VH-VL binders against Putative bifunctional riboflavin kinase/FMN adenylyltransferase (ribF). Designs and how they scored, part 33

Target 1, 179 residues: Putative bifunctional riboflavin kinase/FMN adenylyltransferase (ribF), of Geobacillus thermodenitrificans (a4it50)
Amino acid sequence: MKVHEANQGLTLPGSVVAIGAFDGVHQGHQAVLRQAVERSRQLGVESVAYTIDPPPRCRFQGSRMLTTLQEKLDRFAVLGLNHAVVAHFDERYAARRVDAFIRELTALNPREVIVGQDFRFGRNREGDVALLRRHFPVRIVQTVCCADGQRISSTRIRELIERGEWEQSTVLLGWPLSS
Short names: E, the ipSAE of ESMFold2; O, the ipSAE of ESMFold2 at other seeds; V2, 0.75 times the mean of E and O plus 0.25 times the DockQ between their complexes.

## First folded at step 23 (VH-VL; framework fv_axatilimab)

Design aa2 (from z2 with heavy chain F105Y; at its last fold request DockQ between E and O 0.80; V2 from the best seeds 0.72)
Fold by ESMFold2, fold request of step 24:
Structure aa2 (fold): chain C 179 residues (1-179), chain A 123 residues (1-123), chain B 107 residues (1-107)
Amino acid sequence: as target 1 above (179 residues)
Amino acid sequence: EVTLKESGPALVKPTQTLTLTCTFSGFSLSTSGEGVGWIRQPPGKALEWLADIYWDNDRYYNPSLKNRLTISKDTSKNQVVLTMTNMDPVDTATYYCAHRPWDFYSGYPFDYWGQGTMVTVSS
Amino acid sequence: DIQMTQSPSSLSASVGDRVTITCLASQGINDYLAWYQQKPGKAPKLLIYDASSLESGVPSRFSGSGSGTDYTLTISSLQPEDFATYYCQQYYDYPLTFGGGTKVEIK
């Protein structure tokens, strides 16, 4: 798997791009990423995971990452992604952030953009995926629930870890816990 | 349409605990990316940020007031509650709650504000 | 903590004037800067976000510019409804901090 900085201007003749913070690469994230790999093979293009470092609000007090960046990237590679594009917070400016993101995605020539149901981009409070759909074909992956019917999320996993519920957190994560 | 409204006592005595409730509509704190913050403004003075709470229960406090502030939410009621202990006359201010959205990458500023509620701290 | 130094603290101007308000951050904030307008007895209203983006419904006579530590709000031709106090605010890092405000008054 090749790893790129978002500001390097990666250009592909075609792709399927999964977008997310993917903190922990938990089973819900894996559903998104696996679909990107599967669809890219069906369409004869390369798969890309577009992610951020650090995950939202993890750079502030009171938040913690489930994985380091390298652990996240290693998990992408295990899942079979061809590329990872990493957007680093310190290297990006807020000015024209939506346009910059759309330009970065456009260079990848996505045949599909794949996001989870909770995906948010821009300031749209309703239909957040609508922004992306103005520019690209977008596929939404259904929320993944655990055996108990609760959704799998990084927040839920962090809560389980804080309570010392290690076995359940590992089941939802689908990987060994980071030390 | 996003709306927020503050409620709570208009008068509080020194040393008492202030409890303010923000009731909002047009968004839910169960929705990814949604956040609510509290900001105050003493009469004739500048704005001061107090605390934020997000859909995933992350919370942030002004460190100059951290030991005095608690923020919580009740997503079923569309409410956020701020508690501030040991009130003093210098805490007399208009208190606002405001909506703060995040996307998958980073945050935006406060785009919708409540009308504010004036809290006077005096004997 | 990121300190926001706003200047001037007040100014007086006539309808039609070009008004410039500046905001200096104590460190780089990568354009994570907002401008708010506040009229007496009212809540602040967002004008500009991400240093230069106009909030929906804000007149085009308002503009934001600058980068790094130095940011500017410009009103190209002042209107009667623009007499208010203006605040900058950074949202790059916690704690979130506001400038001291600039009161724009009728000359």
Scores: ipSAE 0.711, ipTM 0.883, lowest interface PAE 1.2, mean pLDDT 89
Fold by ESMFold2 at other seeds, fold request of step 24:
Structure aa2 (fold): chain C 179 residues (1-179), chain A 123 residues (1-123), chain B 107 residues (1-107)
Amino acid sequence: as target 1 above (179 residues)
Amino acid sequence: EVTLKESGPALVKPTQTLTLTCTFSGFSLSTSGEGVGWIRQPPGKALEWLADIYWDNDRYYNPSLKNRLTISKDTSKNQVVLTMTNMDPVDTATYYCAHRPWDFYSGYPFDYWGQGTMVTVSS
Amino acid sequence: DIQMTQSPSSLSASVGDRVTITCLASQGINDYLAWYQQKPGKAPKLLIYDASSLESGVPSRFSGSGSGTDYTLTISSLQPEDFATYYCQQYYDYPLTFGGGTKVEIK
């Protein structure tokens, strides 16, 4: 798997791009990422995980990330992604953020963009999924729920870890807990 | 259409605890990316941010208020509650709640505000 | 804590004037800056977000510019409804902080 910084530019003749913070690469994230890998193989193009570092709000919170950046990237590689593009928060500006993001995605020539059901882009007015669909084909992956019917999320997993509920946190995560 | 409305007492005595409720419509705090903040404005003075709460129950507080603040939500009622302990006459202000959206990458500013509620701290 | 210094604290202007208000951050804020308008007895109204993006429904005579630590709100041709107090606010880092305000008055 090749790792790219968003500010260095990556241009591909075609791709399937999964977008998300992917903190922990939990089973819900894996559903999105696996679909990107499978669709890329069906379409004869390369798969890309577009991610951010650190995950949203982690730079302000006392709660820790579920994974380091390197652990996250290693998990992408295990899942079979061809590329990871990492956008670093301290290297990006808010001005015209939607346009800049669309320009970065356009360079990847996405045949499909794959996001989870909870994905948010912009303020639901300028950069929501509908805006993304105006530029790219977008596929939404259904939210993954555990056996008790609750959705799998990084927040739920962090709460389980804080309470010492190691077995359930590992089940939701789908990987050994990070040290 | 997003709307927010503050409710609570207009008068509080020094040392008492203030409890304010923000009731909103047009969005849900069960929805990824949604947040609500509290801001106050003493008469004739600048705006001061107090606290934020998000859909995933992350909470942030203004450290200048010496741990006097607690923010919580009741998603089923579309309500956010701010509690501020040990009120003092200098805390006399109009208190606003406001909507703050967050996308997968980072936050936006407060795009919708309640009308505000004036709280006077006096005997 | 990121301190926001807004200037001037007040100004007088006539209808049709070009008005410029500045906001200085104590450190770089990567364009995470908003401008609000507040009329007496009313809640603030968002005008500009992300330093230069116009909020929906805000007249095009309002514009934002700047980067790094120095940001500017411009009203290209002041209208009667624009006499108000204006605030900048950074949302780059917690605590969220506002400028001291600029009152725009009829000359």
Scores: ipSAE 0.673, ipTM 0.871, lowest interface PAE 1.5, mean pLDDT 89
ESMFold2, look of step 23: ipSAE 0.648; ipTM 0.864
ESMFold2 (binder alone), look of step 23: mean pLDDT 93; pTM 0.946
ESMFold2 at other seeds, look of step 23: ipSAE 0.614; ipTM 0.851
ESMFold2, fold request of step 24: ipSAE 0.672, 0.587; ipTM 0.872, 0.849
ESMFold2 (binder alone), fold request of step 24: mean pLDDT 93, 93, 93; pTM 0.950, 0.950, 0.950
ESMFold2 at other seeds, fold request of step 24: ipSAE 0.561, 0.608; ipTM 0.840, 0.856

Design aa3 (from z2 with heavy chain Y108W; at its last look DockQ between E and O 0.90; V2 from the best seeds 0.00; counts 0 for: pae E 2.6 > 2)
Fold by ESMFold2 at other seeds, look of step 23:
Structure aa3 (fold): chain C 179 residues (1-179), chain A 123 residues (1-123), chain B 107 residues (1-107)
Amino acid sequence: as target 1 above (179 residues)
Amino acid sequence: EVTLKESGPALVKPTQTLTLTCTFSGFSLSTSGEGVGWIRQPPGKALEWLADIYWDNDRYYNPSLKNRLTISKDTSKNQVVLTMTNMDPVDTATYYCAHRPWDFFSGWPFDYWGQGTMVTVSS
Amino acid sequence: DIQMTQSPSSLSASVGDRVTITCLASQGINDYLAWYQQKPGKAPKLLIYDASSLESGVPSRFSGSGSGTDYTLTISSLQPEDFATYYCQQYYDYPLTFGGGTKVEIK
């Protein structure tokens, strides 16, 4: 798997791009990432995980990330992704968030963009996905729930870890705990 | 259309606890990325941020007031509640709640504000 | 904490004048800077986000510029309805902080 910085401009003749913070690469994230790998094989193009470091709000929350960046990237590689593109916080993104993001995705020539049901882009989720769809074909992967019907999320897993609920956190995560 | 409205007492005596409720519509705190903050403005003075709460129950407080503030939500009622203990006349201000979303990259500014509620702290 | 210093604290200008208001952050805030307009007795209204992006429905005579620590709000041709107090606000880091405000009076 090849790793790229978003601002260094990976260009591909075609791709399937999964977008997410993917903190922990938990089983819900894996559903999105596996879909990207499968679709890329069907379409004869390369798969890309487009991610951000640090995940939103983790910058303010100390070491609340479920994985380091390198651990996250290693998990992408295990899942079979061809590329990872890592976006970082900088002035360019703040000044022109929508335009910068669209330009970076456009360089990847996505045949499909795959996001989870909880993905947010911009201030209005419905309108934000519609804006993305004006530029690319977008597939939404349904939220993965545990047996009790609750959504699998990095926030839930962090809470379980903080409470010492190791068994359940490992089940939702699908990997050994990092710490 | 996003709307927010503050409710609570207009008068509070020194040392009492202030409880303010923000009732909103046009979004839900069950929706990923959504958040509500509280800001106050003493008469003729600048705005001061107090606290934020988000859909995943993360909470942030102004450190200068941290021990006095508690923020909570009731997602089913579309409400956010702020309590502030040990009120003093210097806390006399208009209190606003406001919408503040986060997306994949970062947080946004306060894009929708309530009308504000004036709270006077006086004997 | 990131301190936001606005200047001037007040100004008077004529209709049609170009008005500039500056906001200085105590450290770099990476363009996470908003400008709000507040009229007497009303809640603040968002004008500009991300330092230079105009909020929907805001007249084009308003613009924002700057980077790093130095930011500017410009009103290219002042109108009578622009009488208000203007606040900058950083949302780069907690605690979120506002500038002291600039009162714009039409003379």
Scores: ipSAE 0.493, ipTM 0.818, lowest interface PAE 2.1, mean pLDDT 87
Fold by ESMFold2, look of step 23:
Structure aa3 (fold): chain C 179 residues (1-179), chain A 123 residues (1-123), chain B 107 residues (1-107)
Amino acid sequence: as target 1 above (179 residues)
Amino acid sequence: EVTLKESGPALVKPTQTLTLTCTFSGFSLSTSGEGVGWIRQPPGKALEWLADIYWDNDRYYNPSLKNRLTISKDTSKNQVVLTMTNMDPVDTATYYCAHRPWDFFSGWPFDYWGQGTMVTVSS
Amino acid sequence: DIQMTQSPSSLSASVGDRVTITCLASQGINDYLAWYQQKPGKAPKLLIYDASSLESGVPSRFSGSGSGTDYTLTISSLQPEDFATYYCQQYYDYPLTFGGGTKVEIK
């Protein structure tokens, strides 16, 4: 798997791009990423995971990431992604959020963009998917739930870890906690 | 179309606890990225941020008021509640709630505000 | 805490004037800077976000500029409806902080 910085200007002749923070690469994230790998094979193009480091708001709350960046990238590689594009929190995104993001995605020539139901782009979630759809085909992957109907999320996994419920957190995560 | 409205008492006595409710429409705190903040403005003075709460129950408080503030939400009612203890005449202000979303990259400013509610703290 | 120092605290201007308001942050805020307009008895209204991006429905005579610690709101040709108090606000880091305000009055 090849790793790129978002500002490097990676260009591909075609792709399927999965977008998300993917903190922990839990089973809900894996559904999105596996869909991208599967669709890329069906379409004869390469798969890309577009992610951000650190995940949103983690910089305010200390070290609450489920994985280091390297652990996250290793998990992408295990899932079979061809590329990872990593965006870093810095000045360039505040000044040109929407336009810069669309330009970066356009360079990848996506045949499909794949996001989870909780993906947020811009100020209005529903309107922002419509904006993406003006430029690219967008596929939304169903939220993955536990047997009790609760959503699998990084927040819930962090709460389980805080309580010391290691076995349950590992089940929801789908990876060893120590890597 | 996003709207917010503050409700609560117009007058409280010193040492009492203030409870304010923000009722909103046009978005839900079940939606990833959504948040609501509280801001106050003493008469003739500048705006002061008090607290934020987000869809995932993350909460942030102004450190100078941290031990006096509690923020909570009721997602099913589209409500956010701010509680402020030990009110003092210097806390006399108009209190606003406002929408503040967070996206994949970063937070946004307060784009929609309630009308505000004036709270006077006096004997 | 990031202090926001806004100047001037007030000014008088005539319709048609170019008005410039400055906002100085105590440390770099990476363009996470908003400008609000507030009329008496009303809630603040967002004008500019991300230092220089114009909010939808805001007249083009309003513009924002600057970077790092130094930011500016400009009204290129003041109109009667622009007499108000203006606030800058950083949203780079908690606690979120506002400038002291600039009251723009009719000369």
Scores: ipSAE 0.440, ipTM 0.792, lowest interface PAE 2.6, mean pLDDT 87
ESMFold2 (binder alone), look of step 23: mean pLDDT 93; pTM 0.947

Design aa4 (from z2 with light chain Y91W; at its last look DockQ between E and O 0.79; V2 from the best seeds 0.00; counts 0 for: pae E 2.7 > 2)
Fold by ESMFold2, look of step 23:
Structure aa4 (fold): chain C 179 residues (1-179), chain A 123 residues (1-123), chain B 107 residues (1-107)
Amino acid sequence: as target 1 above (179 residues)
Amino acid sequence: EVTLKESGPALVKPTQTLTLTCTFSGFSLSTSGEGVGWIRQPPGKALEWLADIYWDNDRYYNPSLKNRLTISKDTSKNQVVLTMTNMDPVDTATYYCAHRPWDFFSGYPFDYWGQGTMVTVSS
Amino acid sequence: DIQMTQSPSSLSASVGDRVTITCLASQGINDYLAWYQQKPGKAPKLLIYDASSLESGVPSRFSGSGSGTDYTLTISSLQPEDFATYYCQQWYDYPLTFGGGTKVEIK
């Protein structure tokens, strides 16, 4: 798997791009990432995970990250992603926020952009997907729930760890907790 | 149409605990990216941030007041509650709640504010 | 903590004047800077976010500029409804902090 910085650019002849923070690369994230790998193979293009490091609020609560960046990238590689593009929180330029993001994605020539149900860009979540759809085909992956109907999320896994519920946290995460 | 409104007592005696409720509409704290903060303003003085709470239960407190503040939410009622202990006359201020969204890259500033509620602390 | 120093603390101006208010951060804040307008007895209103992006419904006579530690709010032609107090605020890091305010008064 090849790793790229968002600010240095990457150009591809075609791709399927999954976008997310992917903290922990838990079972819900894996649904999104596996979809990207499967779709890329069906379309004969390369798969890309577009991620951010650290997730914005984790910068303020550093002990709350489920994985380091390297651990996250290793898990992408295990899932079969061809590329990872890493954006960094501190490198945002206010005057070009929307333009820069769309330009970066356009250079990847995405045949599909895949996001989770909770994806948000800008201040209006539904408007953010509509904006992306003006430029790219966008697929929304349905929220993955565990057997009891609750959403699998990094927040829930972190809460389980804080309560000492190691067995359940490992099941939802899909990886060992030694990170 | 995002709206927020503060409610609570107008007068509190020194040493008492203040409890303020923010009731909002036009968004839900069950929705990823949503957050609510509290800000106060003493009469004729500058604004001071107090605390934030987000959809995923992350909470942030002003360190100068951290042992006096508790923030919580009731998502089903669209409410956020701020509790401030050991009130003093210096805490006399207008208290605001305000909406603060986040996206994939970063947070935003407070885009919608309540009208504010004046709290006077005196004997 | 990131300290926000606003200047001037007050100014007097006439309708039609160009008004400039400055905000200095104690460290770089990467354009995570907002400007608010507050009229007496009212809540603050967001004018500008991301240092230079105009909030929806805000007149185009308002503009924001600057980078790093130095930021500016400009009102190109002051109108009667613009007499208010203006605050800058950073959201680069916690705790969130506001400038001391600039009161714009009728000369």
Scores: ipSAE 0.440, ipTM 0.795, lowest interface PAE 2.7, mean pLDDT 86
Fold by ESMFold2 at other seeds, look of step 23:
Formats: structure tokens, C-alpha cells, sequence
Structure aa4 (fold): chain C 179 residues (1-179), chain A 123 residues (1-123), chain B 107 residues (1-107)
């Protein structure tokens, strides 16, 4: 797998791009990422995981990352992604962050962009997906639930870890816990 | 339509604990990216941020008041609660709750505000 | 903490005047700046986000500009309903901080 900084301008003749913070690369994230790998193979193009480091609020106190960046990238590689593109918060100006994002995606020539049900782009979730669809074909992957009917999320996994419920957190994560 | 409304006592005695409730509609704190913050404004003075809480239960507090503040949510009732201990006359202010969304990259400013509730701290 | 300094603290102007208000951050904030309008007895109202983006429903006579540490709110032709106090606010880093305010009064 090749790793790129978003600001370095990776270009591809075609791709399938999965977008997310992917903190922990938990089983819900894996559904999105595996879809990107599968679709890229069907379309004869390369798969890309577009991610942000750190995940949005992990830049500030009050939350912890489930994985380091390197652990996250290693998990992308295990899942079979061809490329990872990493964006950084401190490298973006507020008013231009959406335009920069669109330019970076456009350079990848995506045949499909794949996001999870809870993905937000811009201020208005439903309008944000419509904006993204004006530029690219977008596929939305449904949220993944565990046996108790609740969705798998980084927040829930973090809460289980904080309570010392290691076994349950590992099940939802789908990987060994990071140190 | 996003609306927020603050409720709580108008008068509090020094040393007491203030409890304020923000009741909102038009969004849910079960929805990814949603957040609510508290801001206060002493009469005739500037705005001061107090605390934020988000859909994923992350919380941020103004460090100058951190030991006095607790923020919590009840997602099923669309409520956020702020408690502030050891009230003093200098804490007399209008208290606002406000909506603050996040996206894939960053937060945004406070786009919808409640009307505010005036809290006076006096004997 | 990022200190936000507004200037002037107050000003007097006539209907039709061009009004500018400045906001200086103690460090670069990469355009993570908002402007709010507050009328007496009312909650603040968001006017500008991302330094220069107009919030929906805000008249086009309002504009924001600047970069780095220096930001400006401009009202191109002041209207009677624009007499209010204006605040800048950064959300680049915690704690979130506001400027001291600029009261715009009728001459």
C-alpha cells in the first residue's frame, strides 16, 4: 500500500475512494473499506482510503485516538487498500477546506466515492452529500450493528475501554487493542 | 427548524450550585456531528464560552472555570444540562445554549442560539 | 489561549455609511473566525463564518475579509437595523474566545 500526504497531489487515472476518519478501523469502518476494495476490483481501478489525522476532535483534549496513524495505516494495508491519502487539519484554511478536499478527490479520478451512513461533509449533512454527488458518484454504506442492535462506533468502543470492558471492545473493534 | 431554550432559576444565592437545562429541537445529539455549547454574558460585557458537549459524549470546558462546571446530556429528551458550583455575584450573567455542528474536518461556530436566561447571584 | 482584540470598542455612524470593524487574533487562526450581531436584549446572531462566508439570510451588505491574525467585518451601506453590537469569535483552538465587542450606534 502507498501512503500519500493530501497536500502532495496524488493523481490516478481512476479510483474508488473510501472516505472517513476511520479511528480504530472498527468493523463498521471495515464494511466501508472492504466495499471500496471490492468495487475497485470490479471496475479495474485502484482503491484509496482518504482519511484525516488526527480524527476531528482528537486534535483537542477530551478524546483519545483508538489507533495511532501508523496502526490505522497498517490496518488499511491488511484490508487490501492500494493507497492511503492522509489529510491534516493544520494544513487547511477554514474557507478553503471544502474546495481543497474536492480538488484532492478530483485528482484521484474516482469512479465511486464511498462513505458511511454517518459521514458529514460541510455544515449540513443531507445538503453535504448532495454537494458531494454534484462532483462524484457516491455510494453510502449502511451502519453496522452488533448483536444487541446498537451500531458499532469509535465512541462506543472508547466508552467500553474506559469502563475496562476489554473483551467486548475487542469484539466490536475486530483487532487487538492498541497500546 | 433548530430551536434551543434555556431554563433554570433566575436567582441563586452565593455558594449555591446553579443547574441550567437546554431543551432543543430540530436536531438530535444521537446524530453524528451535533453539539451544544454554553456561553454566558455578564450585563454590559462580552461573551464568554463555558462548555461544549457532542453527540459522542466528548466534553470541553473553559479552563478558568473547569473545577466548577459539569456538562451532560439526555439524548432521549433532547436536553443538555450545565451545573456550576460555588456561585458568586461575579457569575451574574445571561446564560445561552447554542448549537455547534462538526464535520469531517472541524467544528463550526455557534449557528443557532437560545434566547438566554438571566441568572442573578445575590443574597 | 487565543486572545481576540476588537477595534474600535464603539463607533457612531449614519445610515448609508460604510462601517469597518477589525479583529486581531494573538496567533494565526487560519480563517477559523466568525462574526456575530447582537441587538439589545437579544441573543447573538451568526453573520459570517470561515472569515468570509455569509450565513444564509444575511444581507449582502455584510462582508468578511482578512487572514492570519487580522480580520475585518464590513457593512457597505449601514441600515437602521444594523445598529447593534458585533463580536468576532475564533474556533481554531480551545478555549473558544470572543472579541470584546464593537457597539455601532446611530450618529
Amino acid sequence: as target 1 above (179 residues)
Amino acid sequence: EVTLKESGPALVKPTQTLTLTCTFSGFSLSTSGEGVGWIRQPPGKALEWLADIYWDNDRYYNPSLKNRLTISKDTSKNQVVLTMTNMDPVDTATYYCAHRPWDFFSGYPFDYWGQGTMVTVSS
Amino acid sequence: DIQMTQSPSSLSASVGDRVTITCLASQGINDYLAWYQQKPGKAPKLLIYDASSLESGVPSRFSGSGSGTDYTLTISSLQPEDFATYYCQQWYDYPLTFGGGTKVEIK
Scores: ipSAE 0.494, ipTM 0.805, lowest interface PAE 2.3, mean pLDDT 87
ESMFold2 (binder alone), look of step 23: mean pLDDT 92; pTM 0.945

Design aa5 (from z2 with light chain S56E; at its last read DockQ between E and O 0.84; V2 from the best seeds 0.74)
Fold by ESMFold2, last read:
Structure aa5 (fold): chain C 179 residues (1-179), chain A 123 residues (1-123), chain B 107 residues (1-107)
Amino acid sequence: as target 1 above (179 residues)
Amino acid sequence: EVTLKESGPALVKPTQTLTLTCTFSGFSLSTSGEGVGWIRQPPGKALEWLADIYWDNDRYYNPSLKNRLTISKDTSKNQVVLTMTNMDPVDTATYYCAHRPWDFFSGYPFDYWGQGTMVTVSS
Amino acid sequence: DIQMTQSPSSLSASVGDRVTITCLASQGINDYLAWYQQKPGKAPKLLIYDASSLEEGVPSRFSGSGSGTDYTLTISSLQPEDFATYYCQQYYDYPLTFGGGTKVEIK
């Protein structure tokens, strides 16, 4: 897997791009990422995970990351992604942020963009998949639930870890806990 | 359409605890990317941020007031509650709650504000 | 903490004048800057976000510019309803901080 900084301007002749913070690369994230790998193979193009570092609000002291950046990238590689594009918060500007993001994605020539159901992009009150669909073909991956019918989320996993519920957190995460 | 409204006492005595409730509609704090913050403004003075709470239960407090503030939410009621202990006359201000959206990368500023509630702290 | 220094603290101008208000951050804030308008007895209203993006429903005579530490709000042709106090606010880092305000009075 090749790792790129978003500000380096990676250009591809075609791709399938999965977008997300992917903190922990939990089973819900894996559904998104595996679909990107599967679709890229079907379409004869390369798969890309577009991610951010750190995950939203983890750059502030009150948040706990499930994985380091390197652990996240290692998990992308295990899942079979061809590329990871990493956007760093400190290197990005708020001015025209939507336009800038669309330009970065456009350079990847995506045949499909794949996101989870709770994906947010831009300011829209509802999920912003419609905004992204104005520019690219977008596939939404349905939320993954665990055995009790509850959604798998980074927040739930963080709560389990904070309570010391290691067995349950490992089940929802789908990877061994790091430390 | 997004609306927010503050409620709570108009008058508190020094040392008492202030509890303010923000009741909102047009969004839910169970929805990814949604947040609510509290801001105050003493009469004739500038705005001061107090605290934020987000859909994932992250909370942030102004460090100058951190030991005095608690923020919580009740998602089923569409409410956010701010508690501020040990009130003093210098805390006399209009208190606002406001909506703050966040996308997968970063946050936006406060786009919708409540009308504000005046709180006077005096004997 | 990121300090926001706003100038001038007050100004007077005539209807039709071009008005500029400046906001200086104590460190770079990567365009995470908002401008608010507050009329007497009312809550603040968002005018500009991300340094230069106009909020929906805000008249086009308002614009934002600048980068790094230096930001400017411009009213290209002042109208009577623009009598208000204007605040800048950074949202790059916690604590979120506001400028001291600029009171705009119509001559």
Scores: ipSAE 0.713, ipTM 0.879, lowest interface PAE 1.1, mean pLDDT 89
Fold by ESMFold2 at other seeds, fold request of step 24:
Structure aa5 (fold): chain C 179 residues (1-179), chain A 123 residues (1-123), chain B 107 residues (1-107)
Amino acid sequence: as target 1 above (179 residues)
Amino acid sequence: EVTLKESGPALVKPTQTLTLTCTFSGFSLSTSGEGVGWIRQPPGKALEWLADIYWDNDRYYNPSLKNRLTISKDTSKNQVVLTMTNMDPVDTATYYCAHRPWDFFSGYPFDYWGQGTMVTVSS
Amino acid sequence: DIQMTQSPSSLSASVGDRVTITCLASQGINDYLAWYQQKPGKAPKLLIYDASSLEEGVPSRFSGSGSGTDYTLTISSLQPEDFATYYCQQYYDYPLTFGGGTKVEIK
């Protein structure tokens, strides 16, 4: 898997791009990432995980990250992603942030963009992906729930870890805890 | 249509604990990207941020208030509650709750505000 | 903590004047800067976010500019409804902080 910085550019003749913070690469994230790998193979293009570092708001509370950046990237590689593009928060400016993001994605020539059900883009309360769909085909992957019907999320996994519930957190995460 | 409204006592005595409730509509704190913050404004003075809470239960507090603040939410009631201990006359202010959206990458500023509630701290 | 220094604290102007208000951050904030308008007895109203983007429904006579530590709100032709107090706010890092305010008064 090749790793790229968002500010250094990557141009592809075609791609399938999965977008997310992917903190922990938990089972819900894996559903998105595996779909990207599957679709890229079907379309004959390369798969890309577009991610951010650190995850949203973890910059302010770094101890709340489920994985280091390197651990996250290693998990992308295990899942079979061809590329990872990393956008670093401290290297980005808020001015015209939506246009900048669209420009970065456009360079990847995405045939499909794949996001989870909780994905938010811009400030649009109605149709959280509507703006993105004006530029690219977007597929939404449904929320993954555990056996008790509760959604799998980085927040729930962090809470389990804080309570010392290691076995349950490992089940939801779908990876061994880092040593 | 996003609306927020603050409720709580108009008068508290020094050393008492203030509890303020923000009741909102037009969004849910079960929805990804949604957050609510509290801001206060002493009469004739500048705005001061107090605390934020988000859909994923992340919480942030103004450290200048030395652990006096607790923020919580009740998603089923569309409410956020701020508790502030050991009130002092210098805490006399109008208290606002406000909506703060976040996308997958980073946050935006407060786009919708409640009307505010004036709290006077006096014996 | 990021301190926001807003200047001037007040100004007097006539309808039609061009008005500028400055906001200085104690460190770089990467354009995570908002401007609010507040009229007496009312809650603040968001005017500008991300340093230069106008909030929906805000007249185009308002504009924001600047970068790094130095930011400016400009009202190109002051209208009667623009007499208010204006606040800047950074949302780059916690704690979130506001400028001291600029009261714009009729001359």
Scores: ipSAE 0.695, ipTM 0.878, lowest interface PAE 1.4, mean pLDDT 89
ESMFold2, look of step 23: ipSAE 0.642; ipTM 0.864
ESMFold2 (binder alone), look of step 23: mean pLDDT 93; pTM 0.949
ESMFold2 at other seeds, look of step 23: ipSAE 0.634; ipTM 0.846
ESMFold2, fold request of step 24: ipSAE 0.610, 0.638, 0.647; ipTM 0.852, 0.860, 0.865
ESMFold2 (binder alone), fold request of step 24: mean pLDDT 93, 93, 93; pTM 0.951, 0.950, 0.949
ESMFold2 at other seeds, fold request of step 24: ipSAE 0.691, 0.668; ipTM 0.878, 0.865
ESMFold2, last read: ipSAE 0.659, 0.638; ipTM 0.867, 0.857
ESMFold2 (binder alone), last read: mean pLDDT 93, 93, 93; pTM 0.951, 0.951, 0.951
ESMFold2 at other seeds, last read: ipSAE 0.674, 0.692, 0.682; ipTM 0.873, 0.876, 0.874

